# Ledger of designs, part 2: VH-VL binders against Putative bifunctional riboflavin kinase/FMN adenylyltransferase (ribF)

Target 1, 179 residues: Putative bifunctional riboflavin kinase/FMN adenylyltransferase (ribF), of Geobacillus thermodenitrificans (a4it50)
Amino acid sequence: MKVHEANQGLTLPGSVVAIGAFDGVHQGHQAVLRQAVERSRQLGVESVAYTIDPPPRCRFQGSRMLTTLQEKLDRFAVLGLNHAVVAHFDERYAARRVDAFIRELTALNPREVIVGQDFRFGRNREGDVALLRRHFPVRIVQTVCCADGQRISSTRIRELIERGEWEQSTVLLGWPLSS

## First folded at step 4 (VH-VL; framework fv_axatilimab)

Design s18 (from x6a with heavy chain Y108W)
Fold by ESMFold2-Fast, scan of step 4:
Structure s18 (fold): chain C 179 residues (1-179), chain A 123 residues (1-123), chain B 107 residues (1-107)
Amino acid sequence: as target 1 above (179 residues)
Amino acid sequence: EVTLKESGPALVKPTQTLTLTCTFSGFSLSTSGVGVGWIRQPPGKALEWLANIYWDDDKYYNPSLKNRLTISKDTSKNQVVLTMTNMDPVDTATYYCAHRGYDFWSGWPFDYWGQGTMVTVSS
Amino acid sequence: DIQMTQSPSSLSASVGDRVTITCLASQGISNYLAWYQQKPGKAPKLLIYDASSLESGVPSRFSGSGSGTDYTLTISSLQPEDFATYYCQQYYSYPLTFGGGTKVEIK
């Protein structure tokens, strides 16, 4: 897997791009990422995980990260991604984040953009993927639930870890609990 | 159009629990990334953030108010409820609820505010 | 907690004046800073977000600048409706914190 900074000039003749914060790369994230890998093989193009570090919730809300950046990248590689693109907030371009993001995605020539149901982009009331849909075909991956019917999320996993529920947090993560 | 409105008692006695309800329209807390916060302002003083709740039931509290705060939501009713225990005269303030959120790329400021509700704590 | 120090606490100005208000964060906040205007008896109104982005419907005489820990709100030509209290707020990390406010009074 090749790792790129978001504004590094990565261009591809075609790709399938999974977008998300992917904190912990839990089973819900794995569904999104695995679908990108599978679709890229079907289409004969490269798979890309587009992520942000630190994750938005950890950046803006001060929540604990479930993985370091390196752990996240290692998990992408295990899942079979060809490329990882890591975005960092560029304070020189705070007002232009949306334009920069669309430009970076356009350079990858996505045949399909894959996001989870929880994905949101923009304050626009047209909905969470409306902006992306104007530029690219977008596939939304259904929410992954555990055996109890509850949604798997980074928030829930953090709460389980904070309460000392290590066994259940391992099940939802789908990875060993590494320090 | 986004609107928020606070409701609750105008007068609370010391040691009682305050319960405030924020009722809103123009957005849903079933929408990913969307949240509602509570902010208060004592007369002639600065704004103080109290608590946030988000679409996925993730909750954040001001640590300085140590276990006095509980925030909850009823997504089907478009309501967020804040409770604050052990009220003291120093808690006299106008209480606001406000819309904010975050997306994959960034967090947002409080962009729409309710009109505020004055709560006086007095015997 | 990130402390937001706002200065001055108050100022007197005349219509047509340039007004500047400063906000200092106790640590870097990567431009996650908003400016609010509050008129007596009213809720705060968002003016500027992400340090320098003008909220829709806000007059162009308002501008924000700064980076890192140091931020400024400027009103280029003060109008009668601009007499109000102004607050900065960081939304970089919890707990969310506001500045102490700057009251802009008629001279």
Scores: ipSAE 0.358, ipTM 0.766, lowest interface PAE 2.9, mean pLDDT 86

Design s19 (from x6a with heavy chain P109Y)
Fold by ESMFold2-Fast, scan of step 4:
Structure s19 (fold): chain C 179 residues (1-179), chain A 123 residues (1-123), chain B 107 residues (1-107)
Amino acid sequence: as target 1 above (179 residues)
Amino acid sequence: EVTLKESGPALVKPTQTLTLTCTFSGFSLSTSGVGVGWIRQPPGKALEWLANIYWDDDKYYNPSLKNRLTISKDTSKNQVVLTMTNMDPVDTATYYCAHRGYDFWSGYYFDYWGQGTMVTVSS
Amino acid sequence: DIQMTQSPSSLSASVGDRVTITCLASQGISNYLAWYQQKPGKAPKLLIYDASSLESGVPSRFSGSGSGTDYTLTISSLQPEDFATYYCQQYYSYPLTFGGGTKVEIK
């Protein structure tokens, strides 16, 4: 897997791009990322994970991250992604508009963009999957539920960790937390 | 466009629980990235943030008041409810609810506010 | 917690004056700073977000600047409707915190 900064201008002849914060790369994220890998193989193009670091909620809401950036990248590699594009949330990116984001994605020549049901981007309430569909074919991956029928999310996993429910958090995360 | 309106009791006795409701229109709390927060302002004093709730039911509380605050939403009614226990005269303030807009690159800020509801805590 | 220190607490000005209000954060907040205007008896109104971005519908005489810990709101030519209290607020991390406010009064 090759790792790129969003500002490096990665250009591909064709791709399938999965977009998300991917904090923890939990089972819900894995569904999105595996779909991107599978679709890229079907279409004969490169798979790309476009990720935001730190995750927006962790940066702006003070939540802890479930993985370091390096751990996240290692998990993308295990899942079979060809490329990772990292967009850093800092003062240089705070002024970026949706159109700059779309231009970066356009350079990847996406045959398909894959997002989870909760994906959102945009300025001042504009952004959701409908806006992406104006520019690219978009596939929405349904929310992944655990055996008990509840949604798997980074928020739920953080709550389990906060309560010391390591066994349950490991099951939802789908990766060993520590040896 | 976006409107929010607070409702609740104007007078609360010490030790009682305050329940405030924010009713809104022009947006949905089922929309990814959207949130609603509560802010209060004692007469003649500064703004103080209390709690936020987001579309995915993620909740944040001011740590100084965390043991007293509960925030919840009813997406079908377009309502967010804040409950604050053990009210004291120092909690006398105007209470506001506000929409938390999301900018993909910059994050969250309060772009639309309700008119506020005055809550007086006295015997 | 990130403490926001706003100065001055009040100032007197005349129509046409240039008004400058300062906001200091106790740690770096990477431009995640908003400015609000509040008139007596009314809710706050967003003026500026991301330290320097003007909210839609806000007059161009309002501007924000700064970086790191030091931020400034400027009103280039004060109008009668600008007499109000102004607040800064960081949204870099929880808990969200506001400055103490600056009251802009008629001289």
Scores: ipSAE 0.015, ipTM 0.570, lowest interface PAE 7.5, mean pLDDT 82

Design s21 (from x6a with heavy chain P109S)
Fold by ESMFold2-Fast, scan of step 4:
Structure s21 (fold): chain C 179 residues (1-179), chain A 123 residues (1-123), chain B 107 residues (1-107)
Amino acid sequence: as target 1 above (179 residues)
Amino acid sequence: EVTLKESGPALVKPTQTLTLTCTFSGFSLSTSGVGVGWIRQPPGKALEWLANIYWDDDKYYNPSLKNRLTISKDTSKNQVVLTMTNMDPVDTATYYCAHRGYDFWSGYSFDYWGQGTMVTVSS
Amino acid sequence: DIQMTQSPSSLSASVGDRVTITCLASQGISNYLAWYQQKPGKAPKLLIYDASSLESGVPSRFSGSGSGTDYTLTISSLQPEDFATYYCQQYYSYPLTFGGGTKVEIK
């Protein structure tokens, strides 16, 4: 897997792009990422994970991320992604407009963009699946629920870890917990 | 159109518990990236943030008041409830609820506010 | 906690004047800053988000600038309806904190 900075650009002749914060790369994220890998193989193009680091939520919860950036990238590689594009959530990206994001994606020449059901970007619903569909074919991956019917989310996993519920958090993550 | 409205008692006695309800329309707390916060303002003083709740039930509290605050939501009723225990005259303030965007890279502002509800703490 | 210090606490200005309000954060906040306007007896209204992005429907005479720890709200040509108290707010980390406010009075 090759890693790229979003701000420096990556141009591909064709791709399938999975977009998300992917904190922890939990089973819900894995469904999105696995579909990108499989779809890219079917279409004969490169697979790309487009991610934000640090995840926006983690600014509000201090330093508690489910994975470091390197751990996240390692998990993308294990899942078979060809490329990772990292957008840093800092001063440079704080004022990012939807048009800049669309330009970055356009350079990747997406044959398909894959997002989870809950995907949003831009303030006040400025960017969402409908806006992406104006520019690219978009596939939405259904929400992944655990055996008890509850949604798998980074927030839920973080709560389980904070409560010392290591076994349950490991099941929802689908990876060994980071030390 | 996004609207929020606070409701609750106008007068609370010292040591009692305050319960405020925020009822909203034009958005859902089942939508990813959406949250609601509570902010208060004592007469003639600055704004003070109290608590936030998000679509995934993630909750945040002002540490100076955390042992007194509880925030919860009822997504089906479009309501967020704030409970504050052991009220004191210094807690006299206008209490606001506000919509909070939680987008992909930025936009964590309070973009729509309720009109506020005045709560007086007096014996 | 990140402390937000606004200056001045109050100012008086004439219609047409350029008004500048400053906000200093006790640590770097990476442009995660909003400015609000509050008129007497009313709820606050968002003017600027992400330090410099103008909220939809807000007049172009309002602008925000700054980076790191130092931020500024500018009103290029003060109007009578701009009589209000202005607050900055950081959303870089919890707890969310507001500045002390700047009261703008029309002379």
Scores: ipSAE 0.013, ipTM 0.552, lowest interface PAE 8.1, mean pLDDT 82

Design s23 (from x6a with heavy chain R100S)
Fold by ESMFold2-Fast, scan of step 4:
Structure s23 (fold): chain C 179 residues (1-179), chain A 123 residues (1-123), chain B 107 residues (1-107)
Amino acid sequence: as target 1 above (179 residues)
Amino acid sequence: EVTLKESGPALVKPTQTLTLTCTFSGFSLSTSGVGVGWIRQPPGKALEWLANIYWDDDKYYNPSLKNRLTISKDTSKNQVVLTMTNMDPVDTATYYCAHSGYDFWSGYPFDYWGQGTMVTVSS
Amino acid sequence: DIQMTQSPSSLSASVGDRVTITCLASQGISNYLAWYQQKPGKAPKLLIYDASSLESGVPSRFSGSGSGTDYTLTISSLQPEDFATYYCQQYYSYPLTFGGGTKVEIK
């Protein structure tokens, strides 16, 4: 897997791009990422995971991340992604607008953009999935629930870890304790 | 299209618990990225943020008041409830609820506000 | 906690004047700053978000600028309806914090 900074201007002749914060690369994220790998294989193009580090909510919560950036990248590689594009949330990047994000995605020439059901970007519908669909074909991957019917989310996994429910949190993450 | 309205008691005695309800329309807390916050303003003073709740039940509290505050939601009723314990005359203020959110990128400012409800704490 | 300091706390200006209000954050907030207008007895109204983006329906005489820790709200030609108190707010990190407010009185 090749790793790129978002500001490096990666260009591809065609791709399938999965977009998400992917904190922990839990089973819900894996559904999105695996769909991107499968679709890229079917279309004969490169697969790309577009992610942000640190995840926005972790920055707001005081840096409690489920994975380090390197662990996240290792998990993308295990899932079969060809490329990772990492946007770092710093002062320069935070000044970017929706237009800059669309330009970065356009350079990848997406044949399909894949997002989870809970994916949002942009305020007040200006950068929602409808806006993405004006530029790219978008596929929404359905929400993944655990055996008890609850959604799998980074927030829930952090709560389980905080309560000392380590084994159950590992089940929702879908990765060994040692990783 | 988006509206919010606060409701609750106008007068609270010291040491009592305040319960405020925000009822809204034009959006749903079942929608990914949506959040609602509570902000207060004592007469003639600045705005002070109290708490936020989001679609996934993630909750944030002002640390100076955290042990007194509870925020909850009833998504089916389009309501967010704030509870504040051990009320004191210094808690006299207009209390607002407001629409906000989070996305893949960042948090949002408060773009739609309720009219506010005045709560006076005195004996 | 990020402290937001507004200056001045109050000002008086005439219709047609250029008015500038400053907001200083105690640490970098990466343009996650909003400006609100509050008229007496009313709820605040969002004017500017992301430091410089004008909210829909807000007159073009309002503008925001700045980066890092230093931000400014400008009203290019003050109108009678602009009598109000103005607040800045950071939404970079929790707890969310507001400035102390700037009261603009029209002479």
Scores: ipSAE 0.415, ipTM 0.787, lowest interface PAE 2.9, mean pLDDT 85

Design s24 (from x6a with heavy chain R100T G101D)
Fold by ESMFold2-Fast, scan of step 4:
Structure s24 (fold): chain C 179 residues (1-179), chain A 123 residues (1-123), chain B 107 residues (1-107)
Amino acid sequence: as target 1 above (179 residues)
Amino acid sequence: EVTLKESGPALVKPTQTLTLTCTFSGFSLSTSGVGVGWIRQPPGKALEWLANIYWDDDKYYNPSLKNRLTISKDTSKNQVVLTMTNMDPVDTATYYCAHTDYDFWSGYPFDYWGQGTMVTVSS
Amino acid sequence: DIQMTQSPSSLSASVGDRVTITCLASQGISNYLAWYQQKPGKAPKLLIYDASSLESGVPSRFSGSGSGTDYTLTISSLQPEDFATYYCQQYYSYPLTFGGGTKVEIK
């Protein structure tokens, strides 16, 4: 897997791009990422994971990250991604983030953009994937729930870890918590 | 058109629990990224953020008040409810609810506000 | 918590004046800063987001600038309807915090 900074201008003749914060690369994230790998094989193009570091909610809350950036990248590689594009939010980017994001994605020539059901881009009431769908073909992957019917989320996994619920957090992550 | 309106008691006695309801239209808390926050303002003083709730039931509380605050939503009724325990005269303020968003990059500021509801805490 | 310090706390101005209000964050907030206008008896109104982006419907005489910890709201030619209290707010991290406010009053 090759790792790229978002602002360095990666261009591809064709791709399938999975977009997400992917903190922890939990079971829900894996559904999105595996779909991108399988679709890229079907279409004969490169697979790309587009992510942000640090994850927005961790910056927003000052919360603990479930994975370091390197651990996240290692998990992408295990899942079979060809490329990772990492966006780092800085002061100059803030005012132009929507335009910059669309330009970065356009350079990848996506045949399909794959997002989770709850993905949101852009500040408006349309939510979901409406803004992205104006620019690219978009596939939405259904939300993954655990056995008790609750959504699998990074927030919930962090809460389980804080309470010492290691076995339950490992199940939701789908990765070992110790080496 | 996005609108929000706060409702609740105008007068609360010290030690009682305050319950405020925000009723809104023009957006849904089933929409990914959408959230509603509560902000208060004592007479003649600055704005103070209290709590946010989002579409996925993710909740955030002001740490200075966390042990007193509970925020919940009823998506089918377009309502968000804030409960604050052990009210004190210093909690006298206008209480606002407001719309916010969260996207791939970050949260957003409050772009639509209710008119506010004045809550006076006195014996 | 990120502390937001506004200066001045109040100022007196005349119609047509250029007004400048500053907001200092206790740490870097990467332009995740909003400015609100509040008129007496009314809810706050969003003017500027992402430090410098003008909210839809807000007059062009309002502008925001700054980066890192140091941000400014400017009103290039004060109008009668601009007499109000102005607040900055960071949304970089929780808890969300507001500045103390700047009251712009008639000279």
Scores: ipSAE 0.387, ipTM 0.774, lowest interface PAE 3.0, mean pLDDT 85

Design s26 (from x6a with heavy chain G101E)
Fold by ESMFold2-Fast, scan of step 4:
Structure s26 (fold): chain C 179 residues (1-179), chain A 123 residues (1-123), chain B 107 residues (1-107)
Amino acid sequence: as target 1 above (179 residues)
Amino acid sequence: EVTLKESGPALVKPTQTLTLTCTFSGFSLSTSGVGVGWIRQPPGKALEWLANIYWDDDKYYNPSLKNRLTISKDTSKNQVVLTMTNMDPVDTATYYCAHREYDFWSGYPFDYWGQGTMVTVSS
Amino acid sequence: DIQMTQSPSSLSASVGDRVTITCLASQGISNYLAWYQQKPGKAPKLLIYDASSLESGVPSRFSGSGSGTDYTLTISSLQPEDFATYYCQQYYSYPLTFGGGTKVEIK
């Protein structure tokens, strides 16, 4: 897997791009990322994980991240992604407009963009799946639930860890917990 | 149209627990990126942020008050509830709930506010 | 915590005056700065977000500027309805913090 900074201007002749914060790369994220790998093979193009680090809610005084950036990248590699594009949260990205994001994605020449149900961008919801579909074919991956019907999310996993429910948290993550 | 309205007791005795409810319309807390926060303002003083809750049940608390605060939501009722324990006269304030959003890149400020509810803490 | 220092705490002005209010953050906040207007007995109203973006429905006489730690709200020609208390707020990092407020009073 080749790792790129978003500001390096990665260009590809064709791709399948999965977009998300992917904190923890839990089983819900894995569904999105595996779909990107499978679709890229079917279309004969490169697979790309587009992520942001740290997530805006987590970067300073927010919730603890479930993975370091390196752990996240290692998990992308294990899942078979060809490329990772990392957008770092800083002053430049704070002012990002919908059109700038679309231009950045366009350089990757996406044959398909894959997002989770919760994906959106731009204030006042000006950037959502409908706008993204104006520019690219978009596939929405539905929310993944465990056997008891509960949603798998980074927030739920953090709550389980805080309660000391280590076994259940590792099941939802789908990875061994690092020391 | 987005509207929010706070409800709860106008008078609370010292050491009691305060429970405030924010009822809203024009948006849903099942919608990705949506959150609701609580802010208070003592008479003649500045605004102070208390807690936020988001569509995915992620919660944030002011560290100075964290051990006293609990925020929860009932998405089906369009309600967010704030509970604050061990009330003191210094907690006398107007309490507001307000809407805010997050996207993939960033958060946004509180763009719609309730009218506020005055809570007096007195024996 | 990021401390927001607002100045002045109060000012007196006349209709038609240019009014400037400043907000200083204790660290860089990357333009994650909002300005609110609060009239007596009312909830705050968002005027400016992302340091310089005018909220929909807000008159063009209001403008925001600044970067890093130093931010300014300007009212180019004060109107009678503008007499209020103004607050800045950073939303760069938790806990979210507000300035102490600036009361704009009639001269």
Scores: ipSAE 0.285, ipTM 0.736, lowest interface PAE 3.8, mean pLDDT 85

Design s28 (from x6a with heavy chain G101S)
Fold by ESMFold2-Fast, scan of step 4:
Structure s28 (fold): chain C 179 residues (1-179), chain A 123 residues (1-123), chain B 107 residues (1-107)
Amino acid sequence: as target 1 above (179 residues)
Amino acid sequence: EVTLKESGPALVKPTQTLTLTCTFSGFSLSTSGVGVGWIRQPPGKALEWLANIYWDDDKYYNPSLKNRLTISKDTSKNQVVLTMTNMDPVDTATYYCAHRSYDFWSGYPFDYWGQGTMVTVSS
Amino acid sequence: DIQMTQSPSSLSASVGDRVTITCLASQGISNYLAWYQQKPGKAPKLLIYDASSLESGVPSRFSGSGSGTDYTLTISSLQPEDFATYYCQQYYSYPLTFGGGTKVEIK
């Protein structure tokens, strides 16, 4: 797997791009990432994980990250991604983040963009894919639920860890926890 | 059209618990990236943020109000409820609920506000 | 906590004046800064987000600028309906914090 900074100008002749914060690369994230790998093989193009570091909620709100950036990248590699693109927020980017993001994605020439049901882009826009669909074909991956029917999310995993519920957090994460 | 409206008691006695309800329309807390917050303003003073809740049930509280606040949502009713324990005359304020968005990139500020509900704390 | 210091706390101005309000953050907030207008007896109204982006429906005489820790709201030609209290707010990190407010009064 090759790792790129978003501002380095990675260009591809075609790709399938999975987009997400992917904090922890939990089972819900794995569904999105595996779909991107499978679709890239079907279309004969390269797979890309487009992520942000630190994760948006952790950057904004000071929440603990579930993985370091390196751990996240290692998990992308295990899942079979060809490329990882890491975006970092900066002041110059803030006012034009929508335009910059679309420009970066366009350079990858996506044949398909894969997102989870919880993905949202842009303020006060309807639906979780409307803006992206203007530019790219978008596939939404269904929500992954645990055995008792509850949604798996980074928020829920973080809450379990904060409460000392290590076994349950490991089940939802789908990776062994570091000791 | 997005609208929010606060409801609750106008008068609370010291040591009692305040419960405020925000009822909204034009959006759903089942929609990813949507959140609702509570902000208060004592008469003639500045705005003070209290708590936020998001579509995925993630909750944030102002740490200065230590263990007095609980925020919850009923997505099916389009309601967010704030509970504040051990009320004191200093908590006399207009209480607002407000909408905010969160996307892949970051959060946004409060863009739609309720009219506010005045809560007076006195014996 | 990030402290937001707003200055001046009040100012007197005439219709047609250029008004500048300053907001200073105790640490860098990467343009995660909003400006609100509040008229007596009413809820705050969002004017500016991301330090310099004008909210839909807000008159072009309002503008925001700044970076890092220093931000300003400018009203290029004050109108009668602009007499209000203005608040800045950082949304870079929790807890969310507001400035003390600047009351713009008729001179």
Scores: ipSAE 0.382, ipTM 0.779, lowest interface PAE 3.1, mean pLDDT 86

Design s29 (from x6a with heavy chain H99R R100T)
Fold by ESMFold2-Fast, scan of step 4:
Structure s29 (fold): chain C 179 residues (1-179), chain A 123 residues (1-123), chain B 107 residues (1-107)
Amino acid sequence: as target 1 above (179 residues)
Amino acid sequence: EVTLKESGPALVKPTQTLTLTCTFSGFSLSTSGVGVGWIRQPPGKALEWLANIYWDDDKYYNPSLKNRLTISKDTSKNQVVLTMTNMDPVDTATYYCARTGYDFWSGYPFDYWGQGTMVTVSS
Amino acid sequence: DIQMTQSPSSLSASVGDRVTITCLASQGISNYLAWYQQKPGKAPKLLIYDASSLESGVPSRFSGSGSGTDYTLTISSLQPEDFATYYCQQYYSYPLTFGGGTKVEIK
């Protein structure tokens, strides 16, 4: 897997791009990322994970990161991603986030953009991913639930960790703690 | 068209609990990325953020008031409720609810506000 | 917590004047800043988000600029309906914080 900074100007002749914060690369994230890998193989193009570091919630809420950036990248590689694009949230990026983001994605020549069901981008939009659909074909991966029917999310996993429920959090993450 | 409206008591005695309800239309808290917050403004003073709740039931509280505040939602009724315990005369203010949200990159500002409801705390 | 300091706390201006209001954050907020207008007895109204993006329906005489810790709201040619109190707000991190407000009064 090759790792790129978002502002590095990566261009590809074709790709399938999975987009998300992917904090922890939990089972829900894995569904999105695996879909991108499988779809890229079907189309004969390269797979890309587009992520942000630090995750917005970790800065916004002061929440604990579930993985370091390196652990996240290692997990992308294990899942079979060909490329990772990392966006660092600084002043230049924040001020031009929509336009810069669309330009970076356009350079990848996405045959398909893959996001989770709760993915949102852009304020004042109806429904999920409307802005992305103006530029790219978008596939939405349905919410992943555990055996009890409840949604798997980074928020839920952090709550389990805060309560000392390490075994349960490991099940939802789908990765060994010592990896 | 998006509208929000606050309701609750106009007068509260010291030590009592305040309960305010925000009823809204034109959007739903079942929509991913959407949230509602509460902001107050004492007479002649600045705006102070109190709490936010989001579509996924994530809750955030002003740390200076966290032990007194509870925010909850009833998505089917298009309502968000704020409860504040142990009211004091310094809590006299106009209380607003407002729509907010967040996306992949960050949070959103408050783009639509209710008219506000005045709460006076006195004996 | 991020402290937001507005200056001036009040100013007097005439119709047609250029008005500037400054908002200073105690730490970098990466342009996650909004400006609100509040008229007496009314709820605040969003004018500008992401430091410089004009909210739909807001007149073009309003503009925002700045980066890092230093942000400015400008009204290029003040109109009678612009006499109000203006607030900045950061949404970079919780707790969300507002500036102290700037009252724009008729001279």
Scores: ipSAE 0.406, ipTM 0.780, lowest interface PAE 2.9, mean pLDDT 85

